VH-VL binders against Jerky protein homolog-like (JRKL). Designs and how they scored, part 30

Target 1, 218 residues: Jerky protein homolog-like (JRKL), of Homo sapiens (Human) (q9y4a0r168to385)
Amino acid sequence: LQPEQIYNADETGLFWKCLPSRISVIKGKCTVPGHKSIEERVTIMCCANATGLHKLKLCVVGKAKKPRSFKSTDTLNLPVSYFSQKGAWMDLSIFRQWFDKIFVPQVREYLRSKGLQEKAVLLLDNSPTHPNENVLRSDDGQIFAKYLPPNVASLIQPSDQGVIATMKRNYRAGLLQNNLEEGNDLKSFWKKLTLLDALYEIAMAWNLVKPVTISRAW
Key: E = the ipSAE of ESMFold2; O = the ipSAE of OpenDDE; V2 = 0.75 times the mean of E and O plus 0.25 times the DockQ between their complexes.

## First folded at step 11 (VH-VL; framework fv_patritumab)

Design z6 (from f13 with heavy chain S105D; at its last look DockQ between E and O 0.41; V2 from the best seeds 0.00; counts 0 for: pae E 6.1 > 2)
Fold by OpenDDE, look of step 11:
Structure z6 (fold): chain C 218 residues (1-218), chain A 120 residues (1-120), chain B 113 residues (1-113)
Amino acid sequence: as target 1 above (218 residues)
Amino acid sequence: QVQLQQWGAGLLKPSETLSLTCAVYGGSFSDYYWSWIRQPPGKGLEWIGEIYRSGETYYNPSLKSRVTISVETSKNQFSLKLSSVTAADTAVYYCARGDYEYFGDYFDYWGRGTLVTVSS
Amino acid sequence: DIEMTQSPDSLAVSLGERATINCRSSQSVLYSSDNKNYLAWYQQNPGQPPKLLIYWASTRESGVPDRFSGSGSGTDFTLTISSLQAEDVAVYYCQQYYDTPFTFGQGTKVEIK
């Protein structure tokens, strides 16, 4: 397999919104000692090939099936692949759905466009949210998932954290930029921030992650 | 048993600000969006706006410039302010519980309503 | 805004007979992702807030008698009372919650003939 045909996916939690009495963003969270805060969380899954040139749309798991901020927007038309789960966590069902409906088709299309065989491997760590390897296989068997041994996973994981960290930084930076442009106070900005806004910003943040950042993770 | 209790001044003069509060009892405040809906005497229903515990708000565009909905999560309360009232704002105002899981609310629990009359 | 139009404005039906109220939306309230109609029906008695009867166009709220039923999809919906009872005299409203602002029909007054 070529690097173009090798993919990796990893999940992370994101507190996309915080509403403290005093806004202090520390380590990706809005926490102020002695003050109550309201936080909203989603799970994000990043997936890209070894070259970093193919980044799949983010997979985002939220609590609501159709969040209020989506209005008449269909979830299929979002800049991310949106799923819902009661706890806003990735689970086996969602992952399988994502693999079958999103990963396989997108990878096929990409490889086809590159003139490569429509064969690929999705490398995954041993997360409880990942289904058995046997069920993560395309109909033709050419695209499948493979779990990394713990020793190998430990080598890749830090790199994945770097990619995710970059994305999160981009997200926060983007939000701050938006706030500056709007001219609103920071508290009001956070209060008005919707999930839809966050999803667009997260998608942008992901798009801004450079391929070299991803390729270095391999 | 979820109950919504609402209160506020029922008589206003033109240009004054309507102020109502709704308190939620017997249920989870944090799991739903909460709306204000009004009904002029003998007329239909108009959705004013809604709020979530996070402060996220949505307003009817027809009233957006005059409406402010706020929430006090510590008290399981949310409030409505409508500025620059006119006779056209005379109505029974209801607070109601919507939904969080889905966009859009069907309202399963309502307050008893508060008649607000605007007269000179 | 999605405009909701009910018909008729008033309906007189004999006890035990079927009452039919129609509701039309100016655009579809069917959500393609979940294939649900974001449409609700309410009953309102004088001096009381509206009472939820039907949601998702056809699902009865808990405690609502089975003589009440909702049907339709897309832009055309119907509330049916299969056998009108005395306590069913009220004004009925349809409501879309597909998009903000949420909007209601103008109401249909149901009376006993």
Scores: ipSAE 0.364, ipTM 0.781, lowest interface PAE 2.1, mean pLDDT 91
Fold by ESMFold2, look of step 11:
Structure z6 (fold): chain C 218 residues (1-218), chain A 120 residues (1-120), chain B 113 residues (1-113)
Amino acid sequence: as target 1 above (218 residues)
Amino acid sequence: QVQLQQWGAGLLKPSETLSLTCAVYGGSFSDYYWSWIRQPPGKGLEWIGEIYRSGETYYNPSLKSRVTISVETSKNQFSLKLSSVTAADTAVYYCARGDYEYFGDYFDYWGRGTLVTVSS
Amino acid sequence: DIEMTQSPDSLAVSLGERATINCRSSQSVLYSSDNKNYLAWYQQNPGQPPKLLIYWASTRESGVPDRFSGSGSGTDFTLTISSLQAEDVAVYYCQQYYDTPFTFGQGTKVEIK
C-alpha cells in the first residue's frame, strides 16, 4: 500500500463560541474575555491520507438533530458531514455510518482519480467510540479499518496534537479576521455567531491545513 | 418531574416595566429553550420569546422593541422584562419549557401563571 | 407570521360521542427534510395553564388518554376525542412551531351537551 492509500482519523472537541481567552485577576476579580456560551461544543473528526493530499470533509457531531441555524440552508450543501447525538459525542453508530456512506466512496473516487488501486486502510486508535474492525470493511473488502495495538498507537498519532492544533488555530484566526472585516464590536459578533457560521469557518480552517503539516505528523 | 415556579409584581401602572422571574426545579436547565407566553383574560395565547442558557434569544417581532428576556444559569432562572406597559398588556404570563433538538418549540412544562394587571 | 385558524369556535358534544376540532395554518408546517409536521395541540382547563396533548401532529404526550388523537399534514390538522368524557370539557388550542413567532389558534371550546 502507498502513502496515498493509508488514512488516519481522530477526534477533537470544539467550543465553537470560544475565542482563545485568558483569565485576568484584578483585586479579586476574574476577567474572562470569552463568551457566556463557553460550554457550546461539537465533536469534530479529521480524516486524511498520509501524504495529506486527500483531506476528507470534516465529520461534525452536534446535539441538535435540526440546529436552528440550519433552517434556511440546504443541508446537502453543508461544508461538513453533520451528525447528531444527545451529548455531541462520536459514537459507534455514527462512526459506522460515516465509514460506509462517506469514507469509502470518497476514498474510492480519490484513488481512482490518481490511477491507484482502490485499496486503502484506515488506521485507528482503539477507542470505545470506534466500531469493531470486522464491521469496518467495504463491500469488496478492499477498503477497511485496522486498530493499532496500544503500544504502536501511542507512538503514532498523526492527527492529534499537531494537525488538530493547527486547524483550531486557523479557526480562531479566521473567526477574528471575519469580526474585524465586518467592523462589529466583539460582543455583538460573538452573540450573533451561529453554529452554521462556525461550521463554515472550521471547514475553511481544515482546508488551510497544508499537506506538509499532515505528512510530517506521521 | 420538572417544575417551573414563577413570581413578580402583579399590579402595574401604565408606562411601568413588567418584571417576572421563573425558576426551574426537578430537571435539567441545560439543553432547552425557555419561553414566556401570555394570555389576556378570556383570550388566546401569544408567544413572547425564548432564551437558551447561552443568552441566545428570539422574540416575537410584535413585542421586540419592549421585551428583554435574560437568564441566570447559576440559579436555573430566567426573567422577562416588558417596558412601557399599557392596559393591552394585562394578561396571565406563563413561563414554559421548549425544545432544543429541532427548529421550534412545543411546550411540555408550564408555570402556573402570574396575572399581571395594568390599571388605568 | 403563520396564522392558525381553528374551527369551530365552540363545540357541544354528547357524553361518549366523538368530538372533532380542525386547525388550518396559513402555510405548510411540514418540513420536507425530516417529514415532520411542526404542530401541537393543548388542552386548557379554567384557571390552569395549557397542557400538552399532541406534538408532531400525531404523537400523543405521555399520560394523555388514548381517546385523544391527532391527524393531518401540511396545512390541515384535526384533533379527535373518540369518546368524550366529562373531564374533557376545556378549551383546545393548536400551535405551530415551524417558524417564529410561534403561534396558536384562537381556541375551540368543547362542552358536554
Scores: ipSAE 0.068, ipTM 0.636, lowest interface PAE 6.1, mean pLDDT 83
ESMFold2 (binder alone), look of step 11: mean pLDDT 92; pTM 0.953

Design z7 (from f13 with heavy chain D31E, light chain Y38F; at its last look DockQ between E and O 0.62; V2 from the best seeds 0.00; counts 0 for: pae E 6.2 > 2)
Fold by ESMFold2, look of step 11:
Structure z7 (fold): chain C 218 residues (1-218), chain A 120 residues (1-120), chain B 113 residues (1-113)
Amino acid sequence: as target 1 above (218 residues)
Amino acid sequence: QVQLQQWGAGLLKPSETLSLTCAVYGGSFSEYYWSWIRQPPGKGLEWIGEIYRSGETYYNPSLKSRVTISVETSKNQFSLKLSSVTAADTAVYYCARGDYEYFGSYFDYWGRGTLVTVSS
Amino acid sequence: DIEMTQSPDSLAVSLGERATINCRSSQSVLYSSDNKNFLAWYQQNPGQPPKLLIYWASTRESGVPDRFSGSGSGTDFTLTISSLQAEDVAVYYCQQYYDTPFTFGQGTKVEIK
């Protein structure tokens, strides 16, 4: 299998309203809000191949089935794949649905566009949120998942260490830039920030992660 | 059992600001939208607006220029301010719990109501 | 705004008989993706706040007697009290929660004949 045919996915929590005060930003110091709650958190899952040239659309798990901010927007054009779960956690059902309906088709299209065989492996850690690997196969069996042993997983989990940190840094930088460009005071900015706004910003943050950052994580 | 307890001044002069507070007991505060609804004497119900723990608000356009709803999550409280009141704002004001799962809310728990009278 | 119109404004029904209240919205309140009608019914006794009876057009709130039922879809909805009891004398309101501002019907007063 070529590096284009080897994928990894990993998950992280994001407190999407975490932004320092405007004064702290001007002085180059970021202050994290001291109060965080579950309704201000989502789970995000990033997925990319070993070259970093194929970054899949982010998968985001939130609490509400249809958040209020989505009502005013055509949800067919969301910049992420949105799922809902009571605690905003990834679960077995959501992961299987994502694999079958999103991962497999997008990987096939990418590999076809590169003239490669439509065969790929998704390397995962052995997490309770991931289904049994026997369930994670395409209909033709050529695209499938494989769990990494814990000792191997800690050495070669490319999306976890530097990639996620880079994406979160890009997200916070983008939020700060939007606040300065719009001229809003910090209280007005936090009141106006919706989940939809955060989804657009995290999608941009993911797009800004360079292929070399991903490939070097391997 | 969930209880909503509300308080605030019940007698106002024209041009004053109506201010009411609602406290939530016996249930979760963080997982719901919270609404203010009013009922003029002998009349029907009018939704004023709602707030979520995040500070996200939606207001009835008929009142938007005069209304602010705020939340104090550390105290499980939310409040209503209605500026520049007139006699037309005389009503019983209720706080109520709304749903967060879909983009709209029905109201399963209500406060007892506060009669606010604006003198002429 | 979505206007909610109830009929009749007032209804007198003998004890043990059926009471029927209609509610019409100016726009559909059906979310077709999930087949959910964003409509609720409330009972209000004199001097008390409204009490939720029915949500999603036909789902009975816990603790509400089974003589109360809701039906309808889209723009036309009905609350039925199959056998009126003395404690059912109240004003009844329908409410849409599909779009802001959320709006209520003008109310229907139910009395014993």
Scores: ipSAE 0.060, ipTM 0.637, lowest interface PAE 6.2, mean pLDDT 83
Fold by OpenDDE, look of step 11:
Structure z7 (fold): chain C 218 residues (1-218), chain A 120 residues (1-120), chain B 113 residues (1-113)
Amino acid sequence: as target 1 above (218 residues)
Amino acid sequence: QVQLQQWGAGLLKPSETLSLTCAVYGGSFSEYYWSWIRQPPGKGLEWIGEIYRSGETYYNPSLKSRVTISVETSKNQFSLKLSSVTAADTAVYYCARGDYEYFGSYFDYWGRGTLVTVSS
Amino acid sequence: DIEMTQSPDSLAVSLGERATINCRSSQSVLYSSDNKNFLAWYQQNPGQPPKLLIYWASTRESGVPDRFSGSGSGTDFTLTISSLQAEDVAVYYCQQYYDTPFTFGQGTKVEIK
């Protein structure tokens, strides 16, 4: 397999919105010592190939099936692949759905466009949210998932965290930029921020992650 | 047992600001949207707006310019402000609980209502 | 706005007989993705807030007698009381929650003949 045919996916939690009595944004969280804060969280899964040139749409797991902010937007038309789960966590069912309905088709399309064999491997760490390797396989058997050995996973994981960290930084920077453009106070901005807004922003943040950042993670 | 208790001034003069508060007891405040709905005497129901614990709000366009809904999560309370009231704003005002999972709300729990009369 | 129109405005039915209330929306309130109709029915007694009877067009709220049923899809909906009881005398409202602003029908007064 060529680097174009090797993919990796990793999950992370994102507090996409915070609303404290007094806003203090520290390391991605709005917290003020001694004050209660309201936080909204989603789970995000990033997936890209070893070259970094193919980044799949983010997989996002939220609590609501169709949030208020989605009233005029079909979930299928979002800049992310949206799923819902009661705790906003990735689970085996969602991962399998993502693999079958999103990962396999997108990878096939990409490889086809590159004139490569439609064969690929998704490398995964050992997580309870990842289904058994045997069930993560395309119909033709050419695209499949494989668990990384613990020793290898430990080497890759820090790099994955770097990619995720970059994305999160981009997300926060993007939101701050939006706030400046709107001319609203920061508190009002956070109050008005919707999940839909956040999803668009996080998608942009992901798009801004450079391929070299991803490739260096391998 | 979920209960909604609401309070506020029931008599206003024209141009004054209506102010009502609703407190939620016996249930999760964070898992639902919370709405205000009004009913003029002998008439039907009009949805005013709703709010989530995060401060996310949605208003009826017919009232948007005059309506402010706020939330105080620490007290499991949310409030309604309606500015520049006229006689047309005379109604029983209800607070109600709405769904969270979907983009719309049906209302399974209601406050007892507060009659607000606007008269000169 | 989605307009909700109920028919009739008032209905007199004998005890034990079937009462039928219709509700029409100006546009579809069917969410095709989940095949759910964003339509609710309420009962309101004098001096009381509305009480939720039916949601998702056909699902009865907990504690609601089985003589109440909702049906329909898209733009046309029906609330049926299979056997009218004395305590069922009230005003009934349909409500769409497919789009904001949420809107209610004008109400149907149900009385005993």
Scores: ipSAE 0.720, ipTM 0.878, lowest interface PAE 0.7, mean pLDDT 92
ESMFold2 (binder alone), look of step 11: mean pLDDT 93; pTM 0.958

## First folded at step 12 (VH-VL; framework fv_patritumab)

Design k1 (from z4 with heavy chain Y32F Y100H; at its last fold request DockQ between E and O 0.59; V2 from the best seeds 0.00; counts 0 for: pae E 5.1 > 2)
Fold by OpenDDE, look of step 12:
Structure k1 (fold): chain C 218 residues (1-218), chain A 120 residues (1-120), chain B 113 residues (1-113)
Amino acid sequence: as target 1 above (218 residues)
Amino acid sequence: QVQLQQWGAGLLKPSETLSLTCAVYGGSFSDFYWSWIRQPPGKGLEWIGEIYTSGETYYNPSLKSRVTISVETSKNQFSLKLSSVTAADTAVYYCARGDHEYFGSYFDYWGRGTLVTVSS
Amino acid sequence: DIEMTQSPDSLAVSLGERATINCRSSQSVLYSSDNKNYLAWYQQNPGQPPKLLIYWASTRESGVPDRFSGSGSGTDFTLTISSLQAEDVAVYYCQQYDDTPFTFGQGTKVEIK
């Protein structure tokens, strides 16, 4: 397999909305000791090939099945693949759906466009949210998932964290920029921020992650 | 068991601002949309607006220019302000709990209602 | 706005008989992606807030007697009381929550004949 045919996916939690009781956001933490903060969380799964040139749309898991902010937007037209779970966590069902309906088709399309054989491997860490390897395989058997040994996974995870960290930084920077442009006070900005807005910003943040950042993580 | 308690002034003069508060007891305040609904005497129900615990709000367009819904999560309370009231705003006002999982809300728990009368 | 129209405005039914209330929406409240009807029914007694009876067009709220049932899809919905009881005398409202603003029917008054 070529680097183009090797993919990795990793999940992270994101507090996409943080409304502190006091306007001071301390180092990305919404919680000020002694004050109740409002936080909204989603789980994000990032997936890209070893070259970093193919980044899949983010997989985002939220609490709501049909968020209010999605009413005028078709979920198919979102800049992310959206799923829902009561705790906004990745689970076996969501992962399998993502693999079958999003990962496999997108990878096939990409490899085809590159004139490569439609064969690929998705490397995953050993997480309880990941299905058995035997069920993560395309119909033709050419695209499949493999779990990394725990000892190897631990070596790769730090690099993945770098990618995720970069994305999160981009997200925060983007939000700040939006706030400045709108000219609203910070509290009002957070109050008005919808999940849809956040998803677009997260998607942009992901797009801004450079391929070299991803490739270096391998 | 979830209980909604609401209070506020019941008599207003024209041009004044209606102010009501609803407190939630016996259940989670988070992960729900909280709505205000009003009912003029002898008439049907009109949805005014809703707020999520995060502060996200949606208003009825017919009232949007005059309505403000706010939330105080530390107290498990949310409030309604309606400015520039007229006789047409005379109604029983209800607070209610709605679902957060879907585009809209049905209302499973209601306050007892507060009659607000606008009279000169 | 989605307009909700109930029929009839008032209904008199004998004790133990079936009561049928219809509700029509100006546009479909069936969402194609989940195949759910975003329609609820409420019962309101004088001086009390509305009480949720049915949601998703046909799902009974907990504690609601079996004699209450909801049916329909798309734009036409029906609330049925299979055997009217004395305590069922009330005004009934349908409500769509497919789109904002959420809207209610004008209400149907159910009385004992």
Scores: ipSAE 0.794, ipTM 0.901, lowest interface PAE 0.7, mean pLDDT 93
Fold by ESMFold2, look of step 12:
Structure k1 (fold): chain C 218 residues (1-218), chain A 120 residues (1-120), chain B 113 residues (1-113)
Amino acid sequence: as target 1 above (218 residues)
Amino acid sequence: QVQLQQWGAGLLKPSETLSLTCAVYGGSFSDFYWSWIRQPPGKGLEWIGEIYTSGETYYNPSLKSRVTISVETSKNQFSLKLSSVTAADTAVYYCARGDHEYFGSYFDYWGRGTLVTVSS
Amino acid sequence: DIEMTQSPDSLAVSLGERATINCRSSQSVLYSSDNKNYLAWYQQNPGQPPKLLIYWASTRESGVPDRFSGSGSGTDFTLTISSLQAEDVAVYYCQQYDDTPFTFGQGTKVEIK
């Protein structure tokens, strides 16, 4: 099985309407400069192969089924795969839908385009949000998930993955440089930022993560 | 049960700024859109705008240049400012609650209303 | 803006008889992806704020008597009071919430004949 055929997915929370410090995020609260606390969180799942040459569209879980900012947008043209859940948490149902309807087809198409066998493994840690691995298989069994044993998982040391940290830095930098030019003060900028704006920015931030950054994390 | 209490000055002169506040009791303030809606005496209803808990706003284009809606989450309050008022702005002003789940909302809870009269 | 037009402007109905109010939108308020009509009905008594009766065109709000029903789809909607009671004398408004600005019909006054 080549590194191109080995995938990993990791989840993180994003307070998309503010630029929190890590301490603020850890406490589950964030504050924008000159404003009261704003608690608008989504869950983001990143997925890429070991080489970093295939980065799947981000999976984003938000609260609203039809967010106001999406009104004039074809959801098939979103820069991310959007799901809704009451608390904006990943759950077993969403993970299974993503695996079956997004992960498997896109991995299969990528491998075909590279002339590789349509065989792949998605390496996961144990998590309450992940379904039983027997359920996570393609129809032909060639694309499947595998949970890492506890002893192997300790060697990988999955803590604050450098890939996720890089993406979040890119997101914050992009917000500051590209969108602040539209206003004279920070209050009006943060008030005007929509979920749709944030989705485009985080998708760009993901695209800016270099393959080398991803491959070195393995 | 959710209750909306509203207050503010009821008599204004032309060119002054209308300012109203609505406080929310007996329910969650988070995860709702909070609206202002007005009704001129003997006439129908006009939606002014809404604000989400995070500060995201949407305004009626007919009033957008003069309207500011703001939120004070620590007090479970939101407010309306309407600048440069004229006699045409005389109305009963209501605050109301809307759902956040869809592209728009109906209003399930309303304040009692505040009559604002612009004289002269 | 989506313009909402109600008819009639005024309606007189005998106690216990059926009252019917029509609402027409200038464009469809049916969203095809979720198959929902973004339309609500309100009752307003004199000196009081509007009270929600119906949402999603046909769903009754909690505590609303079952004599109130909503029907229709797309651009044409109807509020029906199957057996008018004295307390139903009010002005009724339809409201679309498909697109901002959210807009209301001009109202229909219901009176006892």
Scores: ipSAE 0.250, ipTM 0.697, lowest interface PAE 3.6, mean pLDDT 84
ESMFold2 (binder alone), look of step 12: mean pLDDT 92; pTM 0.953
ESMFold2, fold request of step 13: ipSAE 0.111, 0.013, 0.013; ipTM 0.643, 0.564, 0.528
ESMFold2 (binder alone), fold request of step 13: mean pLDDT 93, 93, 93; pTM 0.955, 0.955, 0.954
OpenDDE, fold request of step 13: ipSAE 0.697, 0.727, 0.647; ipTM 0.884, 0.890, 0.871

